# Ledger of designs, part 12: VHH binders against FH protein interacting protein FIP2 (FIP2)

Target 1, 298 residues: FH protein interacting protein FIP2 (FIP2), of Arabidopsis thaliana (Mouse-ear cress) (q9se95)
Amino acid sequence: METSSNLSSMVRLNIGGKKFCTTIDTLTIREPDSMLAAMFSGRHAMCQESKKGYVFIDRDGKHFRHILNWLRDGVIPSLSDPDCSELLREADYYQLLGLKDGIKDSRKEVGEVEAELTRIDIIKCIQTERVRFRGVNLSGIDLSKLDLSLVDFSYACLRNVFFSRTNLQCAKFRNADAEGSIFHNAILRECEFTSANLRGALLAGTNLQSANLQDACLVGCSFCGADLRTAHLQNADLTNANLEGANLEGANLKGAKLSNANFKGANLQRAYLRHVNLREAHMEGANLGGANMTGAIR
Short names: E, the ipSAE of ESMFold2; O, the ipSAE of OpenDDE; V2, 0.75 times the mean of E and O plus 0.25 times the DockQ between their complexes.

## First folded at step 5 (VHH)

Design f4 (from a16 with S56D S99V K105E Y108S; framework vhh_8pnl_2; at its last look DockQ between E and O 0.15; V2 from the best seeds 0.00; counts 0 for: pae E 19.4 > 2, unsure alone 60.7 < 65, off the site)
Fold by OpenDDE, look of step 5:
Structure f4 (fold): chain B 298 residues (1-298), chain A 121 residues (1-121)
Amino acid sequence: as target 1 above (298 residues)
Amino acid sequence: QGQLVESGGGLVQPGGSLRLSCADAGFTFSDYAMAWYRQAPGKERELVARITSGGDTNYADFVKGRFTISRDNAKSTLYLQMNSLKPEDTAMYYCATPVFTDYLESWSDYWGQGTRVTVSA
């Protein structure tokens, strides 16, 4: 009988500068699959150590009292539409499914198209199992701010998936369909995107160092300010791609399609631009120092 | 002191070996995936290795078979055996439960001070 030890220990939280006090039970019982539950479930001593300090969560604390009240009482607050939307965002962030559902029900909002897996399912998978989502349809789901490093998404349908601020280091996306997906500020170092469809994807601010994007469809992608140092872009289709301010130092663009690609202010130092056609590329302010342009058409 | 305590770091020559340990006294260790991260000076934190609650392991590409992550649930301890160390492996090494990036950041203060690995001739 492993003594269900003192789940009743006090927890001190600092949510975006707002301080709250609650218990482990409050955080773990009603929504066991939530982020908060994940944080505090099984952390028996965390409360004792937290006595010395606040656990900081960098989120808006404005509606956190409603979250705690939900966790305590299961009551959906009556809020204005804007506040309800804000709370819903927070509920989504913390993966409070009950609260989300309650809010949506109260608003009679049309449910999202069901993906094969939910965000919560993904969270559970990354916690407990080898994470392979090969060939899985995850279209439209929100996977933002998760640590999905080393996850295999090869051949998966990832259309319109939210990957903002997600850690995807060394993740695999071979032949994945990620059209329209949002990777804003994601960590994509050493990712494999070989032959992936990333048409229209938002990759601004991403770290794509040494990523393999060979043969990928990158048509209309935004790479604004992205770090593409030493990335492999051989034969990639970058037609209409926006690489303004991107760092492509040492990147390999051999054979890439660059029609109407925007390299304004981009760093292409020591890039391999062999056998590319730059005639229709916008190269204003681009740094091409040391670039290998053998066979390039200007 | 953070809930997680990393140890085992030190100065080694290229080609040398180290074994890192991470102990967590207050965490239901067996229920969660664990991971090693490292941060070199001036670089971003990066994942080194991950082990699921079930014992499945994943490694960053730069590991190339040199490192082995393991866990002892009875001791609530995570290990990283590092062999064939390279100067590029010089970094502060941290252990964590990989779930949410924001969570990791939020719990940064609950991490131990990390353990420093220096690989130098």
Scores: ipSAE 0.021, ipTM 0.342, lowest interface PAE 7.1, mean pLDDT 82
Fold by ESMFold2, look of step 5:
Structure f4 (fold): chain B 298 residues (1-298), chain A 121 residues (1-121)
Amino acid sequence: as target 1 above (298 residues)
Amino acid sequence: QGQLVESGGGLVQPGGSLRLSCADAGFTFSDYAMAWYRQAPGKERELVARITSGGDTNYADFVKGRFTISRDNAKSTLYLQMNSLKPEDTAMYYCATPVFTDYLESWSDYWGQGTRVTVSA
């Protein structure tokens, strides 16, 4: 065992083309249960770029410096909501539970009231059909990995709730406040989000087919790669939302606010884009085949 | 609590049919929604079909009208009729109440042994 080592072995990382240099101790000590710790603990064979000595990881490296700084010094970065959302997605991928908890704790400090029910209380309640939590305050609790299908959260306070891997199919969120909530790998098919506040929520890669997001606040949301086919987005506020690579085939965006929305590479085939301002949005590589753009500003 | 017992699996050719059954005398069946899940080797469990205590049904998109979930509350039995089977339907099939399955990620006392469905060729 290394009991008094002053130096850890150096590791060179290539994260989606972005290069980093760190130590095995950095990658393994602060988050010992992480994917990075598993890769570099000596329990598994390391993959190397043999000519250059880089270990390649096929992920976006944009925020990886923040992950390394957390692993080095325990620092939680101060990031804008869009960048923080992207960092949380990468933290979830690498199973960096301490970083995720630290970010959730910092978001809770912003005037958040204590939740009225615990996770155990929710589990006890959902053994019946069409459970209702209308108007309840559940802000900050962990509802991950539950089947909450058909549950009625209308008017609920759900700020910074952890919904990762939660089945929310056909759940109702009408007028709910779900600001900053995390839906990574959640099933949201046919959910009712009319007039909901989802500002800064993480919905990347989610299944939102036929969801009703009419009049919702989606400011700063991440929908990267989300499936929004046939979703109802009429008059939704997508200001600063990231829909890069999202599938919006047949979606209805009539009257939506698209200021600085990112649709790069999105599939908008047969989408309804009536009365939207497309000049406000980033449309590089978007597929608009068959889209209805009557009255759109181009 | 008692385990749910799945049966009715087997080997079938593409396009064939199987009927799965699930029974448990260890709890009151009629008060709860029930579901069928499946798990292929090396993959996560996924919902196949769900039925409420009142009989309302919901199906995964990959079912495409090929499977029918039903229940007999008097006999505490859940069924899955599987028609037009495809090789990608090959998996272990489990019944459960959906409330407990997402709470218990690993093999637990709640998950039974399942019933294997294999679709050849």
Scores: ipSAE 0.000, ipTM 0.108, lowest interface PAE 19.4, mean pLDDT 78
ESMFold2 (binder alone), look of step 5: mean pLDDT 75; pTM 0.759

Design f6 (from a17 with T50R; framework vhh_6fv0_2; at its last look DockQ between E and O 0.01; V2 from the best seeds 0.00; counts 0 for: pae E 14.5 > 2, unsure alone 61.7 < 65, off the site)
Fold by ESMFold2, look of step 5:
Structure f6 (fold): chain B 298 residues (1-298), chain A 127 residues (1-127)
Amino acid sequence: as target 1 above (298 residues)
Amino acid sequence: QVQLQESGGGLVQPGGSLRLSCAASGFTFSSYAMYWVRQAPEKGLEWVSRISGSGGSTYYKDSVKGRFTVSRDNAKNTLYLQMNSLKPEDAAQYYCAAEGLQSIYDQWYKDTAFDYRGQGTQVTVSS
């Protein structure tokens, strides 16, 4: 028996009603660990003699031509987002790891968001002590409603991350880029945000007691109703921040930029406001009992 | 049940203007700060502007500051976004959200047991 006849055997496929014709080599060589390779590696002799019949696969055939072109020539298709997601589902079903990785890598080259880990990856990792995601790009990921206490995100790229209702007590964000991230109702007690970029972040309703926000960019942040008691905000940039109704009792704002910051109804009792510029701050109804405003500009 | 319904989107030329509206019901509208947020294709949800419950304080993402104006009418439970000098970068699906309600989550994640999602309103800037 000649091995060359096995390599040229024709295969007729019916994928959910769509008919295709290819070779056993195409189905078995590029992705040898695929479901297609497993299905057809043991059928060489049968396919050579049973070329009239179609092998039926109960899957949607809409994108199967792209799978065949990958198997033939290694071509990664350029598809719209809905179609690409559907193709990825079929690639997963057939265990086409090479195609799946190629599609994901191609989209990373085009897209602005480059998350290196999924939510499930994070969940699997957080059960170990001293979990560290330093320098990792997690932009756009959903980390809501998790216990991420003590996790180290220093230097991470966390743009537009969803942290809502997340326990982040004592987590570290030193030098992290968390622009646009959403922390509403998160627990951020004793977090380390030194020099972090939080421009435009949503921090309303958060518990930020004793958090270290020294040198942080907090431009345009919402702290509405947040608990910032004894927080460290030295030299932080709170330009355009909303601190309406926030509790800043005992907070240290020495040298902070407060231009156009909204402190309406805020509790600033015993806060350190030394050397801050309040010229354009909105202080209606703020409680300043015992605040140290020595050297403040009004 | 909380309901948020956005309207006023459409197609506009670069430099043009649109006014978005958000009709709210099912909660005490005046007690909540409100956000406008947007989502461009294959991008995450991005806040655009915020307005306090009383309407006295407004905030804007730097990229829209000076071009967009958020306002609210608490008697009519309606939130507005006046968008001037529109750029192609502003094209997105726009949503309103109440601060501290689950509506932001519902726009992002489809696993909730409640229909807190508005469908948003599409803003398209030609070219």
Scores: ipSAE 0.000, ipTM 0.217, lowest interface PAE 14.5, mean pLDDT 78
Fold by OpenDDE, look of step 5:
Order: structure tokens, then sequence, then C-alpha cells
Structure f6 (fold): chain B 298 residues (1-298), chain A 127 residues (1-127)
């Protein structure tokens, strides 16, 4: 009799092509405010349309086993720094606050240079008239959902900082190291990212309209669905970047490195694609209407 | 259509109290963590309080701890903020906001996690 009740609570997940089985309790109890909890709490009409019984989530399933294990037993996995960063991005996506905190804490134990300031310190600072974090080490801190507009982060160490849903309009990141940072759904209009290191950063859903990303390292960045209208991307390194569905209307990509960049479904209308090499770029479904492609290698 | 409507703001003397309400419609209210945020003149938007979907967890800005209490009635789709011992620095436009968790079913939907935010209610603290 106990076995039949367990079957009724079973959930089948397809995460980016990787299949997982779990229970409703696993998904809803430990992190009740997470996306997964919301999805499976019965409060949302699950489009039952999947005849096959799998719920599909279009995310990388590589670290999803760690997410499930966290939800089951509360154990933070021991991972390499790159994998940890990837897991953090997933944790942020699913809004697993406990997991995020756990990962951050575990990294602190491994001797990561502690941020010079705490979130609370930053909040206190932004209440003052002059906020400059130039050259400050803020690595690993959570600055999500704050208003940090016009703040100067130039030359700062911002590795693995959480900027999700943060207002950073007109903020400055010149020569900042923001490798692995999470900007998911942040407002980044008119930001200065000149020569910044944003390697592996999550910039999906961001508003980067008219942002200056000239000479920035954007290797492996995700810009999925981002608004990059009229952005300056001259000589930026977009190798392995994901720009699927991004709006790049009027963007300047002159001289940008686009090896293995994904522009599937991107809007590149009136973009400046002068002197770029598109041979290795994925351009399926991209709209290139009116784009300036003078000197482009196809 | 998602709607958030704040009410309860007004003019109060320092040390006074106000109770803000936020009526929500157009979405599954209980599935969302809710925020109170505020914007004072010439200042940026700042979070004041957060309450989990179930109401079991509450969080407060340090400056309002002990003075403000967030609560919710999921049956009524209403968010509340009891504000006691109000200070001049609490004067602001107060907004309720929902943390949008869009479930991605079978299709990649643009994670437009739109925080739904109301029109706000004005709180003025003056002697």
Amino acid sequence: as target 1 above (298 residues)
Amino acid sequence: QVQLQESGGGLVQPGGSLRLSCAASGFTFSSYAMYWVRQAPEKGLEWVSRISGSGGSTYYKDSVKGRFTVSRDNAKNTLYLQMNSLKPEDAAQYYCAAEGLQSIYDQWYKDTAFDYRGQGTQVTVSS
C-alpha cells in the first residue's frame, strides 16, 4: 500500500535532454520558494500536454543531479571552481537560495579571498551620496535586487557576484573582473564594460541597451534573450557565447570574435558586422536585415 | 491580467503607525514570494521586506526590523505591511512586488521573470 502512494508523487523531469525522476516532496519541501517548488506545488496549472509525462526545462542538465541531491539531503557537492560556478548559475535560475548560500559558504572554506565588503556593507554604502567600489574585491557576494545604478565598479574584482535583477543602469565596470558573475534579468542599460572580463557570466534576460562592451571578454557568456540594441561590442570576444534570441538591432560588432557564437533566432537588423568572421558562428534563423557586413567573412 | 494595488499610505507623525495593503489578482498569489519595496525622493528603489509564498518566512531590511511586520492572507490574495514607530526616513512611495517564477513547460519561454509591481502608495512622515 505504501508503494502506490509513492508512485503518485513521482515526477519525471527532462532537463535539457537529461531525464530525471524525483518526487513532489523533494522538489517542494527544502526550498519552498524555489521555481521547482512553485512548479510542482499544484498551484500552477501544469500544461499536462506532455503525453509522455515528462516536464521539460530548457536548461543544462549537467549539474541537475546535484540540485536534486541538495533538495533530498541538503548536501553541498564538492566541485571544481568552474563546475561550482555553473551550479551557482543553475541554482540562481531555479531560485534555490539555500543551495546558493551553501555553495558560497563552501567556497569560503576553500580559501577564496573573502569579499572586502558584505551585502549589508554595500547597502549601507549605496545610501550614501558617493558610492565607489573601484578596485574593491566583492567576489562571491550577493548584490541581487539592489539599486546600484551609477555605481562605479571599475577595476573591481567581481568574480561570481550575484547581480540578478539588480538595477545597474549606467554603472561602470571598466576593466572589472566579473568572471562567472550572474546578471540574470539585470538592468544594464548604458553600462560601461570596456575591457571587462565577463568570461562565463550569465547575462540572459538582461537589458544591455546601449551598453559599452568594447574589448570585453565575453567568452562563454550567455546572452539568451538579452536586449543588446545599439550596444557597443567592437572587438569584443564572443567566442562560445550564447546569443540565442538576443536582440542586437543596431549593435556594433565591428571586429568582434564570433567563433562558435550562437545567434540562433537573434535579431541583427541594422547591426554593424564589419570585419567579422562568421564562418564558425551559428546563424540559423538570425535576422540580418539591413546589417552592414562589409568585410565580413562568411 | 496581473494586478497589484497598494493602499493604506498617508500622512503620519513620527512615531505613528500605518498599515499598508496590497491586493493581488491575475496570478496564483500563494505561489509567489512577495516584496515590499520603497522609493524615497532622489533615492533608488530599495527592498523593505520579503515574505515567502506560504508566509512561513519573513525578511526585513535592518533599518525596519522590529518596527515593520509583513504578512499575507493567501485566501484573500492580500499582502500587508504593518509599520510602527515610523521615522522621517521611512517616507517613500511603497510598492508591493511579486517575484515571478515562470515555469517553463516543454518550451523555452523567455524567462521574463517580471517582478510584478503595483502603482504604489505614498507614505509621508512629518511632524
Scores: ipSAE 0.000, ipTM 0.220, lowest interface PAE 13.4, mean pLDDT 83
ESMFold2 (binder alone), look of step 5: mean pLDDT 76; pTM 0.768

## First folded at step 7 (VHH; framework vhh_gocatamig_d2)

Design g1 (from f2 with S30D D31Y D56K D102N L104E S106A; at its last look DockQ between E and O 0.01; V2 from the best seeds 0.00; counts 0 for: pae E 16.0 > 2, unsure alone 62.2 < 65, off the site)
Fold by OpenDDE, look of step 7:
Structure g1 (fold): chain B 298 residues (1-298), chain A 121 residues (1-121)
Amino acid sequence: as target 1 above (298 residues)
Amino acid sequence: EVQLVESGGGLVQPGGSLTLSCAASGSTFDYYTLAWYRQAPGKKRELVARITSGGKTNYMDSVKGRFTISRDNAKNSVYLQMNSLRAEDTAVYYCATPSFTNYEYAWSDYWGQGTLVTVSS
């Protein structure tokens, strides 16, 4: 039944003579401010259907597969320097800011990244309306105990940021790099963490109700005692994650990677555990009542 | 699955007031951001107002000061109080649980059937 809905949203693209098929969702969700999103979101009548049903874009199609893959899974491709440069040009043309930043970051040597703003700067900013820190480097700063609800941190570098006891309700972290960040006891309800990197982050005691963590890297994260009710964890990587005592009632973990994940004492009632591999997961004391485990490997 | 049912639409004169209601099914109402959308004839559906699970609200510019979104978790309901209605407010109004929302793009898993609001002299 999911296959039929995907057909209705199918888009055919001709990029400089190379033909591609994708979906409206792929083009509009990950990079909503991109040219492609604008073209296909209905905001602009820019879709000229050719007689054959293809939308033509007069650009080099050589790296368009990488663009589509980025839009689908948020993974930066490993390319040679020349190819990266070419992809960057295309990303710029399509106004794919996340992709651009990702490519640039992949080229940077892992060094000490200094924050662009101080805590005081942030405090001043949040006093204004419609605060956005999209793409900003805030690495290592202390934002603990602040009210940062609804703030957009998408594509930001948030490595080792302290968010302890911070109100981040409905904040956006799409494609953000928050590796090693500390969210201990933070309010993260309905946050958008789609494709975010939260590797090694401390999320113990957090409220993540209905948060979107789809495709997020959650490797080695601690969710000890966290509230993850109705959270979206589809295709998230929870390898080596600690979810001991976490509440995952009604959470969607379809396709999530759960190798060596610790669910000891976790509440997984009515969770969607479709197509997951639980062979290496620690499930001692976990409550699986009413969980949908169709296709799960036990 | 969450079901949403809108009510309260109707005919109203310019300058008049109307309150829309949306009742949601299920026990997880308090976890969701709720929103009102509208679609005028020949126009694209647009976000009118949203209210987070924590009660924070946001409005499109054209309705600011005139419309108020509120929620009652005990009743699993969301409301849209519309004051100082204008002809341009004529539309089918929809209640939704948005997965991704802005004023230019709307993506939601759950939608109501909609209720028609007509503002005419």
Scores: ipSAE 0.000, ipTM 0.281, lowest interface PAE 13.1, mean pLDDT 84
Fold by ESMFold2, look of step 7:
Structure g1 (fold): chain B 298 residues (1-298), chain A 121 residues (1-121)
Amino acid sequence: as target 1 above (298 residues)
Amino acid sequence: EVQLVESGGGLVQPGGSLTLSCAASGSTFDYYTLAWYRQAPGKKRELVARITSGGKTNYMDSVKGRFTISRDNAKNSVYLQMNSLRAEDTAVYYCATPSFTNYEYAWSDYWGQGTLVTVSS
């Protein structure tokens, strides 16, 4: 009774163990330049195999319902700031530019100050000797895949900025506000973050070797799998931070606040953990070989 | 996408000089960091010199003071001026974007095909 063409447009998705059902039209029409549109357009082998079972995508499925509803209806979800920043992470992964723009526009309606410069303005400016953006408001702009090494962002407002795959080696963020910014796979080696606000920032997979994070607010940050070898984290606030699988070999965490911090599977070999409260941290599988825990509370 | 073509390699005597060039195409050259790497037979590829989009340079210790990296954005080119060449400088030299690579274990988004420099009598 039912036509093969109608049934053949159905797609079953498994996003990190969460199952969804939708149509090829939903996945391809609203965001034609997205990763999902590319996966399910035309004669791709994946489209043909979707009729046999679930197409698996190795991502956290927690917010995928919001992505599907955007693709279906074009409605921007009303979410709290932590959930919005997580959704922005997934929108960046799937290259959902319309959703990213919609979330940023929604934040402007909450009274957020508009960015003072565009991406093109930044590209033009980085041609100057020792580029400096001290105190500027760049909140919400896309600075991904740029070479911003040695740039001085001290005191800048950088809330919810996309720094994915950006070279920021030796950049300065002293006293900057980078709350909710996305740094997936960015190079942050030797960056200066003294007293910066990175609340809720997504730093998974980043290279933070020898970065200076002294006195930084890192509350709720994701550092999953990040490289923090020899980083300076003295007196940093890591409350609720996720450091699962991170490499902290030789890092200095003296006086850091570790309430509910997740160090599951982290490498803390030769780390300096003087005068920290480890009782509040989750340490399952962490490697503490040679760590200095003098004066630590266990 | 960026495509990189090296040239200027050859045979030179110890103490001599040579200038390598690398022409880039396919993208806005101005915002890429560019680097020269080298690889001698049986050795790992190593960073020689790097120049950022803003002109900031960095050199490996053994070439500092002898090699100079420069770029010409109008010609989409990067250069490596090599002076006071030594036998240990013999290698294939590669032009690359060192995006997300450090000075060890070099991996890059884009590589040239390489140009051979031989320093011998």
Scores: ipSAE 0.000, ipTM 0.124, lowest interface PAE 16.0, mean pLDDT 79
ESMFold2 (binder alone), look of step 7: mean pLDDT 78; pTM 0.789

Design g2 (at its last look DockQ between E and O 0.01; V2 from the best seeds 0.00; counts 0 for: pae O 14.3 > 2, unsure alone 64.7 < 65, off the site)
Fold by OpenDDE, look of step 7:
Structure g2 (fold): chain B 298 residues (1-298), chain A 121 residues (1-121)
Amino acid sequence: as target 1 above (298 residues)
Amino acid sequence: EVQLVESGGGLVQPGGSLTLSCAASGSTFSDYTLAWYRQAPGKKRELVAGITSGGSTVYMDSVKGRFTISRDNAKNSVYLQMNSLRAEDTAVYYCATPSWTNYQYAWSDYWGQGTLVTVSS
């Protein structure tokens, strides 16, 4: 029955001859001030190709998949410099400010101005034992693909830092502000994120096995496909978090806030879901085998 | 651009088994969520099973315990093992790369042409 409502939200796009299918939500939610959002929010009349119901946009469709993926999951694609430039042009055309910022941040240019340290500085530091960046402002810098294992980032300002594909095993982020940071495909095993602010962070594809996220703000975070086995999520705020397809086997979610959290297809086997409210959580396809749900509100 | 090609469909008796395969062309297969959908005559397309890039799986209720979705990234392939097939499983089965945000819905940029599975005595 829910399938009929989704058909009404389906959008067919023809971008310079390339055809795409998406939903109104995809086009309107993440970037509400974008051209695409404007087009499909009902504010403007859409020109549909009469026969097939496609909305035509006379732009190069080469990178439109990346645009859609951004809108869906907030992931900045890893592209060559030329391709990034092309994508940036398209992002500009569609007025996708978030995407533009993301791309620019990935190109190392923007993050260096406000950060106390440059990527190069950090690289130099990593060559030393027991590197600590406690309380350091590293906002906006690109630390992607680095080995930052065991590094202490506690109390650091890490807003909009790019950590994609980094090794951060056993790194510490206690009380760190990492709002909007990108950890896509990073190794975060046994990391300490206690009381960290990770609002809106992209943690898709990450390995967070046995990570401590107790009391962390994880509002709006994406954990899509993340490994959260035996992670500590006690009293974490997972409001509006996306944990679709995440592995939460044995994870401790006692007291976690789960309003509008998405657990579709998640593995929650033997998870501790004690004293959680699941009424507003999306649990479709979730595996709850052996989960401890004592005191849980369903 | 990802091309998906399904195979393995055919006629099978009730209680029988089939394995569907979907081969993907292109790069970054490992990054995609993959899913099998089916559409029976006169019915809407529905999600049968999905598998994330991380290997997490989802199944429609009616196929739980009977169907198994798996993927082989090295072969750029996704599979649907169908056991204990029933007449109601008769449909065209499609492989797709669904949006993970709308995983249960049949919205994807990439679809195969489908393979027909007929379960009949």
Scores: ipSAE 0.000, ipTM 0.229, lowest interface PAE 14.3, mean pLDDT 85
Fold by ESMFold2, look of step 7:
Structure g2 (fold): chain B 298 residues (1-298), chain A 121 residues (1-121)
Amino acid sequence: as target 1 above (298 residues)
Amino acid sequence: EVQLVESGGGLVQPGGSLTLSCAASGSTFSDYTLAWYRQAPGKKRELVAGITSGGSTVYMDSVKGRFTISRDNAKNSVYLQMNSLRAEDTAVYYCATPSWTNYQYAWSDYWGQGTLVTVSS
């Protein structure tokens, strides 16, 4: 509480259940055309109400501290896009024109520095940080039928994990050990499997479009009917892998080990097959239209 | 390396029950995810149920609530309790580890002969 003389100008606000204490001067001087200024400009009536209780405003109070700090000091807060959007909605409700203009000017100054690339980098970092399970041992766990998109499992031990019908779009498995894991009907678009151990994993029928499997151990994997369009398989070990009926259009298999790999009926249109040994692979009915087979052994 | 041998199939009436068992061998049995697959005549093999080393289970939608997979590591065994059997459950049932299981026309030679379940009036 303040002294008696300060208390006569003090008001208490209840903004959607959040309580604040401020002064009539704060609410009225910086934004004289605001809803708050209009509400508190009749000093006798408002002083009587504040001395008897809280003035209630039926709004979300989450960002009201930022409004008060603007009214106190003219400070424009530095907020993320979601929080900034929420603050703008409250600023509009209270008719805080100066705050709205300040937020818009602050965003223009960020745009002038080409912050759009920087914003994208921050968003990626926040998403990665929120869903990271790097280096954890989750072997044998059931992760089926979950939305685990963007999750970072890099360096994790994931042996014999159930990922059936799981959304793993853009998830990271760099250097992970996922030997024997089950991905039946999982969504794996744009997943990062660089140098992962997927020995004996079940990836039949999966969507692996543009997935990065570079340097991965894929020995004995089933990719039957999988969609591997534009996947990166450079230097992957596909020994004994089953790719029967898989769609590998535009996939990059440069330097991959294909010993006893089954490509029967696979679509390899425009695939990159540089420096692979095709003599030990099973290619019956494979479509090689436009494939780059420079340096391949046939 | 794990070897799996399935048994317990037979003829059963609709609404009846069967328990399939699978004997497993190997020093690391408790480390493996174990699964039951089935294959009806002229159809592809499909995953029926799986159980992780930690005891978590997964089921295909059509058997959820009717089938129960369980494991007994002391007996090196995995079981599939099948209740409320329907004609569409008629198939050869296979137990497998994911390391040796593939889509029904995969390269693996580790599918055994399976155990036949026939649901018929």
Scores: ipSAE 0.000, ipTM 0.256, lowest interface PAE 12.9, mean pLDDT 76
ESMFold2 (binder alone), look of step 7: mean pLDDT 78; pTM 0.793

